# VHH binders against Protein EXORDIUM-like 6 (EXL6): the designs that were tried, part 4

Target 1, 305 residues: Protein EXORDIUM-like 6 (EXL6), of Arabidopsis thaliana (Mouse-ear cress) (q9m8t8)
Amino acid sequence: REPPSQIPNGTLDLSLLWYGQFTPTQKERVHDFIESLNFDAKEGLDPKVSAWWKVVESYQERFEVKDIYRQKKSNRTVAPRIKVKVVRSYVDEKMKYGKELTMGNGEKLVETAIGNMSKVVPVVLLSAQVRAHGVGFCDGTCQHNALAKIKGQKEPRRYIMVSNPEVECPGECAWPFHTADKGPRGMTYQPASGEVGADALVIQLATGLADLATNPDLTKSLFKSETTPYNDDVKKNHESSSMYIVDPATKCTRVFGSGAFPGFTGRIRVDPITGGAFNSHGINHLKFLIPSIWDPKTKSCWTPM

## First folded at step 1 (VHH)

Design p11 (framework vhh_8pnl_2)
Fold by ESMFold2-Fast, scan of step 1:
Structure p11 (fold): chain B 305 residues (1-305), chain A 120 residues (1-120)
Amino acid sequence: as target 1 above (305 residues)
Amino acid sequence: QGQLVESGGGLVQPGGSLRLSCADAGSIFSDYTMAWYRQAPGKERELVARITSGGETNYADFVKGRFTISRDNAKSTLYLQMNSLKPEDTAMYYCATDYDELFGSEYDYWGQGTRVTVSA
């Protein structure tokens, strides 16, 4: 019965903070991916990045259908669209807080990305030179989304932080473009952009945007944890209070195509000219590898193929 | 999506050789990673070897040094050269692409396969 959180006004205005040195390919790849969320590939190339984003948008459609059905009669619901736009981009190539980030420094970067904007979503991007362990990367996680309490603001702000893992933890956070450090190693692929860091940043950003858009306040439980509680009696008697929130994209971690299993991405394509791995098409005939997302309509991880 | 047809299996003595072929009649073969899987009686299907569209190969440890995967994109054909065959290699062999349905998903089979029996 609990519907997922809605995105107010159907818009995600992103404020990017690039911390450290990034290649032109890394910056262009991130921007092209964001633009691809709301645009169809002109050549009719399927599957589309925008089709994946429609699965994200469908979470709001489901929520509105439930509310309208319960509270007032409507013969039709219109699926809200979530428009994603970069409204600010700032570069700190000198890294004012150094290469070793703490949680406190990470919070200051989030505040810098917000500036004086009341409705922006801060996106902090960390270069390969940054050691991001202190802000929650590379120690069992490759995705950092949270709520930050901002000085002078009443409500906490949802933010996204992504890191280029090429130097710090490629075996943990750059699969399938690098052999995994743990579990079945399976197969690896070449990144479609030609740069591991560029495509790894896109996977992290895609996961963060999907999880943010489906659960912006972290106040709704969409899924129970796959990890069993240590106390079975507590689980049996107070199951809800012993569960962890698992967001839709995180639930489908390391799934990129149908038939995925540990060590195998599922069905994806390889560009015959570049060797690059992809499962979706975006603007300007660009190819992307994006993670699967849970689809409540099919009750499974949505895959492009 | 296309029809994959495996061939080249048969009965051989230990130490013998076979070459398996997989022909794709309908899909864009050159764009996809191709793989050979096998399933022995009473066991789960397991990956034997994979080859990317660019020709990079990956092998299961139990066949390294004995089997060679290759492809001919102009003929839309995948090959598995099997040398120094052992009784443990006895299985039904299947080919698959990243475009095909995998076992345990929406479809519970890929194709008919080709049988390899290694017996003294």
Scores: ipSAE 0.000, ipTM 0.104, lowest interface PAE 21.7, mean pLDDT 74

Design p12 (framework vhh_8pnl_2)
Fold by ESMFold2-Fast, scan of step 1:
Structure p12 (fold): chain B 305 residues (1-305), chain A 120 residues (1-120)
Amino acid sequence: as target 1 above (305 residues)
Amino acid sequence: QGQLVESGGGLVQPGGSLRLSCADAGSIFSDYTMAWYRQAPGKERELVARITSGGETNYADFVKGRFTISRDNAKSTLYLQMNSLKPEDTAMYYCAAKDWYESGLTYDYWGQGTRVTVSA
């Protein structure tokens, strides 16, 4: 018996669409974060982004694999790797569909990110200029990892969509770099990159990638479905039940370190020179604040620290 | 089509200073993110400092406050000002260039390196 949510060939080929204007810091942080997922520096500082990604990879071993004929368990000694790579990056600085997006426009952006590529995961990144509320952001949702129906394709395509929240809804989607709108507001921190939007995009993308990699078939949730406050327009072109399934990174919302509780990130580090908050190290001596993910082995939100 | 050439390395005493230069013979310099990497004997190559096309900088913790990266787009030259040098800074220093819009996540162009030795 195979794990229910195995990634084909152990690779995620990402096709990025940058919609609107982004700073070099925002683009490089996203690329550096992706490269950090598979980077294991022996001389590097702990905890590592790659250690966080190994927990995601362990979901491929969530269930025991048995040789029914021999009645033995799988003899795996190491978790399988999921290699994440960017195979295409496209920039639409002029915003073809304008700043006011509808769900229909969002679907066209997913199609643009796919292009003519049969086996890519489209990642749509919306700039701070975009009113992302029209595609369901800022309604209790800070990222989408759902299925899109693509014209001319038989099977729906899994996609990720993230938005720079720093203008439209920082209190909802840029915590802990901004005071929270609801619940205990808690302590705020400086972003490690120096830009709220860059670090918030990384948190959103990390959440989307983890949820996608641990549950590539949205209809086969690892957790019971819960109510997610999506705009009705967002639901029209997706399988609604799939959009309400709570995935491992979403299950650990606002947990970044050990000992977290509402209003407190848990234990994280602060760079003494910049004041930047982080809980993991990646390539190029970069510091990242990345969300925790549910670990079925420990039955808790695994945190880098 | 893009050739990076480093210079300015040498032997200095602890506490000394050096300025490294990296010249680009191509027309791509102003559009690229530029970086200084170093590799000490028997160690992996590591990032020292990075500067984007817009001039935003990032530094490794072990050089913050001592090294300054800068670029002159008109001269197509990248600089690394190294102050308060330590024996631990002894390495080959490499200039690297990357188009951040490319699908590749590693630096695309590398120089030949310039040697820095910090010894009493």
Scores: ipSAE 0.000, ipTM 0.281, lowest interface PAE 13.9, mean pLDDT 76

Design p13 (framework vhh_8pnl_2)
Fold by ESMFold2-Fast, scan of step 1:
Formats: sequence, structure tokens, C-alpha cells
Structure p13 (fold): chain B 305 residues (1-305), chain A 122 residues (1-122)
Amino acid sequence: as target 1 above (305 residues)
Amino acid sequence: QGQLVESGGGLVQPGGSLRLSCADAGSIFSDYTMAWYRQAPGKERELVARITSGGETNYADFVKGRFTISRDNAKSTLYLQMNSLKPEDTAMYYCARDLGYYDSSGYEFDYWGQGTRVTVSA
């Protein structure tokens, strides 16, 4: 039997917390990307950001998996749509917990993003000046899509946390807009928005949203040897911690187009005047570079081009 | 939305003039960078001129001072005024919506028209 979806009525209600100082371009870029997930108008240019989001939505399609005596047949129905909506956006420019975050402070930011709302997905965005090494960023990770135990709540909450890597760890988390710290140096590109931080935030948010939407309850993994990253001891011992998930978008990290290999993004488009890199279009003819996502139907990283 | 339709080609003598037109049936013509390309027999397609939505123009060196690109957003029409034509200008001329980008392999456009033939000979 197919497990029940945690996405009520096909809607993801996002509550954003902007921690620190962000440029207007960074804020507008994130909002425009979110709006573009559901933009599928005839006048829109292809490939669309919404085409990528339809791959995410396809994870909710049903498959006949128990008929071991007959040819495996996919009973695919039309996938339900997932509407993504920002229902709250709060700015903490003064950085209540300072510029250097601990695990405990990160969890308090998640609580702040939730506020008094019971069904929102908290999204915490950390500005370029925030040091998030204490919560695991910039040491092999560029976003969190994990569980946190919230004080006063019995059940842990699923959250997304992303950081602008432009100052603290561009070589780890801002490729292809910065040379990578490891592997072939390869090609680098200009961000389509004109700001490395704005386009890097979109890449990290896209990864977090896709991983959350394809595995909302963390009870399922695409990898046979991997365990659901939940710490039962946090619940028992009143200690809060988060863990990383290796899900569909994270599996395809650093893949942006067909034919990608270490140092090469795969097939993408470049604005000849600005050098701005992109592989998809959204609202208002805006251009985005979004990461690939694993497609279990083809057993490969799906790319826009 | 619709097909690009080129017109205005024909046969002229060296030193003559022609005005090409490209009608865009799409509703968003004013938002696109538009371009004229040409392809001579047995040769690859080459850029002739480009005009942005804001009216900024760019020309290939071999047509500078002879050709003028312009647009009429109210009529959704692109123009190429060709003066002082040379035998080397003989080609099929194509209108393209230039989305302002190129793929990692080279040029990529949303739409190409069917072309209009220009022959320059005595």
C-alpha cells in the first residue's frame, strides 16, 4: 500500500525566516523562484521551472509493485499538483542569536519561522555573514532538510535551512559561480541574477524543497543501504539535533544539465552579454539555474536540458 | 506561440537595396531580442544583425554601415533595410527570436522562420 502523503490538499505553505541582512535581489530571487514552481502559462518560455517541479510531483504517482507473477506494469495516474505558497515572511535583520550559530540556536530559528502556525513548513535563510559551521554548513553540506525537536511540542518538525555561502564557503557551496575546493577546477559561470548569493540561495532552496516534497515523512529512502536520519535519543533525552538526508535532489548534486561530470555542469544556457548561467525559465521571463533531481522512472538525474 | 514569417526578398543588381520584414504572430514580440541570420548555399548560418527589446542594435562587421535593423512593436514586425548589396550577400535570410542566450554547444533560438531568398546578381 502506498503510504499517506503529508502534503495536505496538495499545498506546501512556507513560512520564511530571513536571518541577517539580505539584498533586495536576494529576497526577490527567492520569492520569484517559489512563484515559478507553479507557473505553467502558454506565454512562458521552455524549459520551465514548473517542468522541474512536475518531476517532484510525479513522486506521488502510484505504481503496481506487488505483482511478482506478472510483467511489472506501471499504473501511472495523473500526478496531483503541489502548490507552493509563502504564507509568512519574517526578517530578523539584527540577528537575535548573533552571527555564529550553534545547533540549539538553529532550532530556535526554526521555532521562530513556525510561529503559532501548526501546518507550515519552516524555511530558515541565513545571510552571507552568518557562520553556520556549528549547525553543519560549509563542511560537506549546503542545506538542511531535516527534523528538529521544538520546545513545547511532542512531535519533531520538518524544516529547510539554507545559507548564502558567498562569504563563508563559496568553494563548497557556490559552484558553478565559484571554483570548487575539490576535484577538477572546471568551468565557472556568472549568476543569472547578477549576484552569486541570490542564485546560490535558489539552488540550495530548490534542493531542500524537492527533497522535502519527495520524502515528507522521512520514513522512506531511495537508497537501500541508508537509514532515515532521525535521532530517537533526541526525543527520549530532551536533546535537540538535526541530521542530513540523501534524497532525490541531493543525489544529483552539482548536476544541472545532460552530460554533466566533475567540473562540468552539463548542458546549460549562457547569456552572451552577462555570462549568466541558466537552465530554466520562470515568471516574468526570469532565468534560473536549478539542480537536477533523481527520476526513479529513468533511474537517472533528470535535467531540464 | 506562432510561426515567424519572413518576406521582402528578391533579385537585385549589385548596389541595389531591399527591405526584409518578419511578422511574429506571437503576443510577446516586444519582450524579445530579435535577430536576422543568413545562410548561403553550402555554408553555415551566420548572424547578420540583432535588436534588443530596448532598441539596442548589434551588427556583423560585414554589414556595418550597409544594413539597418529596426522593429515596430505595435505591428509585431522586425525589419532589415539592406543597402549597397553585394553578390556575397546572396543567401536565405532568416528571422529568429533571440532569447538573449546560447546553449553550451552554440546558438539556440525559440523559433526560426522559413526564410526569404535574396539574390544579388547582374
Scores: ipSAE 0.000, ipTM 0.164, lowest interface PAE 17.3, mean pLDDT 75

Design p14 (framework vhh_8pnl_2)
Fold by ESMFold2-Fast, scan of step 1:
Structure p14 (fold): chain B 305 residues (1-305), chain A 122 residues (1-122)
Amino acid sequence: as target 1 above (305 residues)
Amino acid sequence: QGQLVESGGGLVQPGGSLRLSCADAGSIFSDYTMAWYRQAPGKERELVARITSGGETNYADFVKGRFTISRDNAKSTLYLQMNSLKPEDTAMYYCAAGTEWYDLSPEDYDYWGQGTRVTVSA
């Protein structure tokens, strides 16, 4: 039972479930961010959201087969591409299970997001007034990423659940767009979208997608490379450093640019017209602030700038 | 109400074709499951076809192979291509938008249009 480190067939088909009331800006930002993960136009502005996604893709590196046609002796390693798209979006504005969700209610929302789709990744997005119990939101966690047991399926389904933290815990989960509630208070920035909730949802979703893509089966046998020294027996079963890193985006929490430290995002850009903070560019000339991700090759939190 | 506007209805002979359109003035069209319902005089509204935000379709048995539902999210428009029309297809056709993609009940749709009339007669 080797821990899987690869996304099958190089695609992530997302099924979104919007639970509660969201603004058009919040929905647009999430969709635009997802589309930006694979936006790699030559004429596009740098750094790109897709450059950040290439770091995520690098966790999928493996040896290429020999090119038999050209009789090449090269055994190059190549990072496979991961195509991300929304294939389904469901809206529950009336909130069937009310504003206080139990873990059981959350499981039903995950099942609703899956529907009759055999290969989708369910993404449940909770509006600002919703409280999800049992998932650690606003108590050390800003996104929930787990495995669900689905009736009629032998393989457990990986899912993501994010919540708009703007009302419940902006000091924990909406920094740097809101003053932090712990540690030295650093400078805050305006969200590029104009809405704290919209840009906070993007950060939470980015973290969830990165952690899912780098560890899709979430096995209990995976080790952090910094805390679990390996010997020859471990090495022969786990030959990639990426296999020893669990939750690489979570490992780089509150890091958005080079030189980050508690209370400071690191080096980022500010739009001179809107005041909006960003470190990357996506589709339609849109600007995003996305979190850093651990790079096992450099053993550091990779930043867009 | 009034967010959805249907067009394209009319009088057509049996075997003919019509294309219905439903335009949404709202900014959230892409997130809704869209449906076409119809209601003949003296009868209840019945589902004709449904399409999810991701493009998954479902059809009533009486239209399978004859009608095609499609959507254009960039134009916020829903379509129903109706081929091989029969007198039994004569009805008011309603566009609906809702969040309950797995439920075929009319009560599950949040928004309805005013309807467009389709008449199939010799």
Scores: ipSAE 0.000, ipTM 0.155, lowest interface PAE 20.8, mean pLDDT 77

Design p2 (framework vhh_8pnl_2)
Fold by ESMFold2-Fast, scan of step 1:
Structure p2 (fold): chain B 305 residues (1-305), chain A 120 residues (1-120)
Amino acid sequence: as target 1 above (305 residues)
Amino acid sequence: QGQLVESGGGLVQPGGSLRLSCADAGFTFSDYAMAWYRQAPGKERELVARIYSGGSTNYADFVKGRFTISRDNAKSTLYLQMNSLKPEDTAMYYCAAESFYGDLSEYDYWGQGTRVTVSA
């Protein structure tokens, strides 16, 4: 028996749809990042992308009703693992639905990413030429997590849609590689890959994956289980309480290292040869800058360093 | 374009084992996801197993528990250990180096295949 808000079978099978024209670097960085989530790098390559993913996995410990209170984690000794795999990667370079996407066109892209596969998580990545309407990109978000009702299927399907970080609002979605659009502008850094659009795309995908994996069923959360015996008045009194699941990566927006504040990323590293900014290591000695994630145990944004 | 060369195919009885190898020359093996595909007569080429550069693996349902994919980046060699072989496993087996990183198949590399026949 698996609770409704946990990842089924401990796997996230991703189906990627690349909508429009992308550079080889953008595609490579996304795939290498995903592989790095479950890669145990050799000693001396700390911090690790896999250590960041273990924080995400730790959210699976809170699946019992008694665990909705943060102090009560005595019934699990080991957090379940979540293995992330790319099972399909498809390119629509010609952009079948054009450069201006409606919500309906976006849903068709989600269906295309699913194809004939059961139990995949569709990830739609939008190129620099594409604008998605009605999703709220650039108004506090650079990726969209939602549920799509798929015709012929009983349960709605969770998906991720990632906007291009470079064109519409780079000071929001490509920071710290681009000067901030609002607030303290701070110092900018060079991307480890050499391409702003590649490393910023990884940041937005990381945010979406973390938020999805910590709350895989938007209608059934770890803190609002269907088996929770609360009346309407009790629920109202708890709606803004610490009982609610936070969106961990979104709550820690623009935090990449310890000591972060508006305009400052926090403590990170810079590669002395390339000038590239990073806070974690992945496969093949690759370096990534990934966002911090809210840790309810410490009540703070966990940072790789 | 790199050169991929498969070996290890042959004739084996049902229940037997074979180990396929794929060696490369001309590209950076460790940067690629590596896969085994197969094609039976009259059928489309289908994925058997994939191993990503970081070591994570995917298997087709029809080989889970019987086949094991592995790689040796230092030797630039991909392996497929095939156990409990069935007549339905009879096919030409292809090695592929997959770049999800470029335009479609522009950076994908394929071998010429090695034949596996499972027969009494």
Scores: ipSAE 0.000, ipTM 0.138, lowest interface PAE 17.1, mean pLDDT 74

Design p3 (framework vhh_8pnl_2)
Fold by ESMFold2-Fast, scan of step 1:
Structure p3 (fold): chain B 305 residues (1-305), chain A 122 residues (1-122)
Amino acid sequence: as target 1 above (305 residues)
Amino acid sequence: QGQLVESGGGLVQPGGSLRLSCADAGFTFSDYAMAWYRQAPGKERELVARIYSGGSTNYADFVKGRFTISRDNAKSTLYLQMNSLKPEDTAMYYCATEPYDSLWGPSDYDYWGQGTRVTVSA
């Protein structure tokens, strides 16, 4: 497998589109998480959100040619940094396309998030009342990562779409803050923010950003073929791992700490005052629970603790 | 290291109420999350309710709206108020402390208390 392409100029400029009604806590939580990705101050507590992001950044690393005459090793001593920041935020509280979104409506939201901005990555966030059809939310996936054709641009634009699962599918997409659809009953934790939706959105966005950074081009996505009799059905099934590229960010779904197994998060921390579950620290001493990601160097799910 | 001591169990009619207590002997009670587990004959032990040192609570779906967990850190005592009791609530009830640093699971707590029996029968 070819290594993923590097992020141009080491920056990831996000344009957010908030579709529907969100609480201040939900908006603040997402912004604080994004800012925490590059927070690496010495006075910050460990493990850091930025330590997790450094593992994601390591996918941009170059490797020395593996040859029978040479040792197998990286030709970089330090992984390149990816600076993540929000450059624009749009709000559509009235929901222009209603509460039931088609793929076409979703693409229009992506276009709106991009606007006239070059080099921006659109992130569409859907409120708890919104249902997005054709993207696989609540049916095996909790975030959507795809390519959109942009008017006036030669190359398609990568985008991320996440949804607050609190109303539609908390048992699939809000664990461990909600009882799982599978596994032991009652094995839940409090969200560190106090809101299930806020911390669930962070988990979905973390997975989306990791997927984007570890597989930015989606060049191996399935395309239509003139010779395939079931070509329309094959392209329609976006959940099939045999039809779409499988990303490192999704290999470790529901793993948050070391020793995880079905029904158990692995080793995480609990704030003894609030009960809030976390495995990492960010800006302003904030605590976050972020999902594990696959580390190809150790051939295991990397966890913050 | 001390032991947790459960009390307050008994026989009640369906629709009745009981209040369980769990007293801490020698632990730093105020620094720990506390939980109630139950085990019916022939079944696995299951979480009923959890309370953190600051008072935040979590409940199993089968007891939401009927049971209330509370704590008194000054007395090192955990409580479970059980209302609208049903025959399926019949079990041995155990209290447990969550170990420092967030490892959570029934096996980590299984021997911290000897339990108190709750029987709901007409």
Scores: ipSAE 0.000, ipTM 0.159, lowest interface PAE 19.6, mean pLDDT 74

Design p4 (framework vhh_8pnl_2)
Fold by ESMFold2-Fast, scan of step 1:
Structure p4 (fold): chain B 305 residues (1-305), chain A 124 residues (1-124)
Amino acid sequence: as target 1 above (305 residues)
Amino acid sequence: QGQLVESGGGLVQPGGSLRLSCADAGFTFSDYAMAWYRQAPGKERELVARIYSGGSTNYADFVKGRFTISRDNAKSTLYLQMNSLKPEDTAMYYCAAETVYTSGSGYTYEYDYWGQGTRVTVSA
């Protein structure tokens, strides 16, 4: 793999488009999760959602900085920080392009999410009423990380599209809050928010954000995989191991804690009041269950606990 | 970084035996499910046997009772013991290190590392 590109100004500005009908809990959980990515108050509980985001940040190049906050005017090499925020949130409850989305319709939604903003990453969230075609949802993925050609822009724009996790394939996209449809009988957990769709949506968005931040050169990977196999059969075999769709950071998406195996999330915590499963803490004393990240430094799945 | 290196292939007569080995060269072997695949001339690549990190095994029907997969985590080496070899077993044999996770349709396997293959020929 080529080293990931650094985000130039250290910010990731998201423009959310909610396509169809969503519960207030779904919207609140997504916003709370995003705000929690950079929440690092000393009085907050550990492990933090921000600790998970620091592992994602570590995929960027390190550089020498003056560490005034931690080491009292000491110079040291640290990983760059990525500040994530929602700069726009648009709701299309009437579903302008209907309930059956083609790739082209999806790209029009991406354009709508961008609006007139030059440096935003569009995130399109699909309600339970919607089916997206040609993106592989329920055929190995629950989020689509791709490039759209935007009118008036030289470079294609990276975007995230997240399927509704509850309706079409909950055993894939809402696990571990839903029983897997096939495979070993696994344990299922209660969502911390009380809504499977809200907490599962957070898991899929977390996966999409990690992929975006750790694999910014999606176009190059896709074209290489498409063309090289036709010239060399041996290379085709190795290309299948590289997977242009799944970034190495996201290969631990079924691992949530230490000791995980097929059907078991690994060790996590359960809130004694709500029964909700979690492995991290965010803003306002909120609890989240988020997937582990592959750590290339240790060559293992980094778990929050 | 991370490469698998297969060895042990060769020419044998029908009814003979071979032991294939697959050594890692830069990843944490014990964390992976390991598998042997084969590709015969004019055929697609197919799974022969898989062994999970916990030691449980899965075999293709066409090798059950004849082949045995095993692993040695201390040596970071995967093995395939092939007995009662048939002409139909003639193929390039590849080892793979796989991340296994649960999906809505069952187990999903992500191929993290492949070897270059070792050739097995069974002929009189």
Scores: ipSAE 0.000, ipTM 0.115, lowest interface PAE 16.8, mean pLDDT 75

Design p5 (framework vhh_8pnl_2)
Fold by ESMFold2-Fast, scan of step 1:
Structure p5 (fold): chain B 305 residues (1-305), chain A 121 residues (1-121)
Amino acid sequence: as target 1 above (305 residues)
Amino acid sequence: QGQLVESGGGLVQPGGSLRLSCADAGFTFSDYAMAWYRQAPGKERELVARIYSGGSTNYADFVKGRFTISRDNAKSTLYLQMNSLKPEDTAMYYCATEYLEVSGDYTYDYWGQGTRVTVSA
């Protein structure tokens, strides 16, 4: 496999576009999750959201680090860090293109999120009432990330689009907070935030960010196929295989803890007071349930617990 | 407290059955989720089955339909009924408590010493 790609300047500057009505909890949850990616304070509880993000960072080419204090004691190869921050956040509560989005409408929302900013990653978040057509939501995928051709630029730009699944397809995209539509019934848990949509949006965004950061140009082949399922059983179960991209976080879909199997998340924690499910800790003593990610060093889905 | 005592392992022929038991002092038993894990020589430890304090259960795909996990809170005992045993079920079987902490720390997870299951003719 090709060497891991490097994120330019070690930063992901996100421009968020909130399309439709979102609760304060949904917006705060997404922002808190993003800030938690780089939170590694000694006072914080383990496992940390930032520990999961370090696995994502490990996909990058390792750099030799020289002692900057002129002591010249050591040179060591380390994985580059990726700092993630929100540089812009817009709200379109009135939904300019209505509740039924075509692929063209989606493209316009990506352009709106970019605005006049150079080098931002557009993130379009769709409220529970919105339906996006042509992107595969609720039809084998729960988030969309792709390349957009930007007018006046030679190189395409990566973007992420996520949708709150709690109304359209909770059984497909809000498990384990909702009973699964297909496969083993399994157990359900309460969302740590108290809102299914808020925690589901975090899981979708986590998947999109991890896949983007590990394969920013969508040009390296990490698995048997970048655009189709890599095994015949998955292909038989998906009608439109050409709309399916298999990246590191997507490869570990529905795995949240060690020992996971169909219908079971694997090892996680449950808050004894709220019943909220989580496997990681972030800023402000917040608890998150985040999906596993493929670790090429161990050749397995890495889990926080 | 995490003093778990496992029993019920042994040698059995393919297609046979065994019932594993895991008991502790009774202190806080009903407050914990309980699980059975197994580890074959040279393999990683893997989850077999889990049962929550409320009685809900989850199973690994490789044991679904063959194994049944249950608990008796009055007797502070966890069980694993193993039917239709296969040679690949040969492993050391471990009882574990999964303590639900507000902080999420691992410090209260407890493991038993293990009980050996050998499936051989």
Scores: ipSAE 0.000, ipTM 0.100, lowest interface PAE 22.0, mean pLDDT 75

Design p6 (framework vhh_8pnl_2)
Fold by ESMFold2-Fast, scan of step 1:
Structure p6 (fold): chain B 305 residues (1-305), chain A 120 residues (1-120)
Amino acid sequence: as target 1 above (305 residues)
Amino acid sequence: QGQLVESGGGLVQPGGSLRLSCADAGFTFSDYAMAWYRQAPGKERELVARIYSGGSTNYADFVKGRFTISRDNAKSTLYLQMNSLKPEDTAMYYCAADEYLPWESDYDYWGQGTRVTVSA
């Protein structure tokens, strides 16, 4: 197990690039989710999206190292906060590289999102009609999260790329808002926003942000230890060099609430009028369904309820 | 389609100052990266300054320290404050807009230009 990583200066400045046509609901949903990560007002409803983000932040805690057979323990200090904000948001409705993206086109979109900024995290969001090749979307993964080489810079840049799966692979990447195409079919729910694509984008972005914040350099193995068993699902979604790295959200695949099992999300809430599914609350009384994340302190998938 | 309209050009003596403005009509200004380009007689258009939707800026080396680009999203207006003007700054100045980071001079929208003449 590697030492904990910290986000420089306690801030995660996002530069969003929306590639293709998105509904107002899809854009608003993503922005509201991001703002909800740091929303911790006492008058807000529980559980909060920010409670989930505090589990992500806890990965920054210092650890005691006991060098007998490489045993390690966490200390009891509070983890540093990570403030997430959108510093730039661009829209390319005309799709400069068309609807079929090569790996090279995707890299150019990441570079476009970075611009001339030294410290931003680029987030590329692809509309429902866009197909990105070479990144594994709809073939074992639902978000892409990697390091990009930046022209003129020595250090590679961490980035996130998500795609609206509603048209290409809802059965792979939009559960529980769509029937799964593999394994136990289980139950489905209505998205809280009313749009499958909007809530699916939130889940993919949440996964990407959690993975980035817990392992920003991709040089640390957080789960190559006896206390956190290796998850071989990593082999399906990653290249051979990364198959030994288990991301916290991947460790808790398809878990949204307590008591989850194949085909069942675990305990969540449902709006009795709309059927909209949620497990957390954010800004402006908004409701979100966010994925579970592994908590190394409890050695279990942390769930909002 | 959107349209950009430049203003504020004129004749000024070396060492003087001018403030250029670029107003938009019909597009979502706050989502766009904006730039000032210039073209001197007999030369190609060149980038002077760029400002992204989030407020970060780039300047050409030949204007760095003398020119300041800024934007007012509430007024849908882009500005270029030009100080310590030189005869070499004489050109037509154009504003340009793109929905993402522009590739070279490949912008979606261009204005008609405003003329700046520095005597000497």
Scores: ipSAE 0.000, ipTM 0.096, lowest interface PAE 22.1, mean pLDDT 76

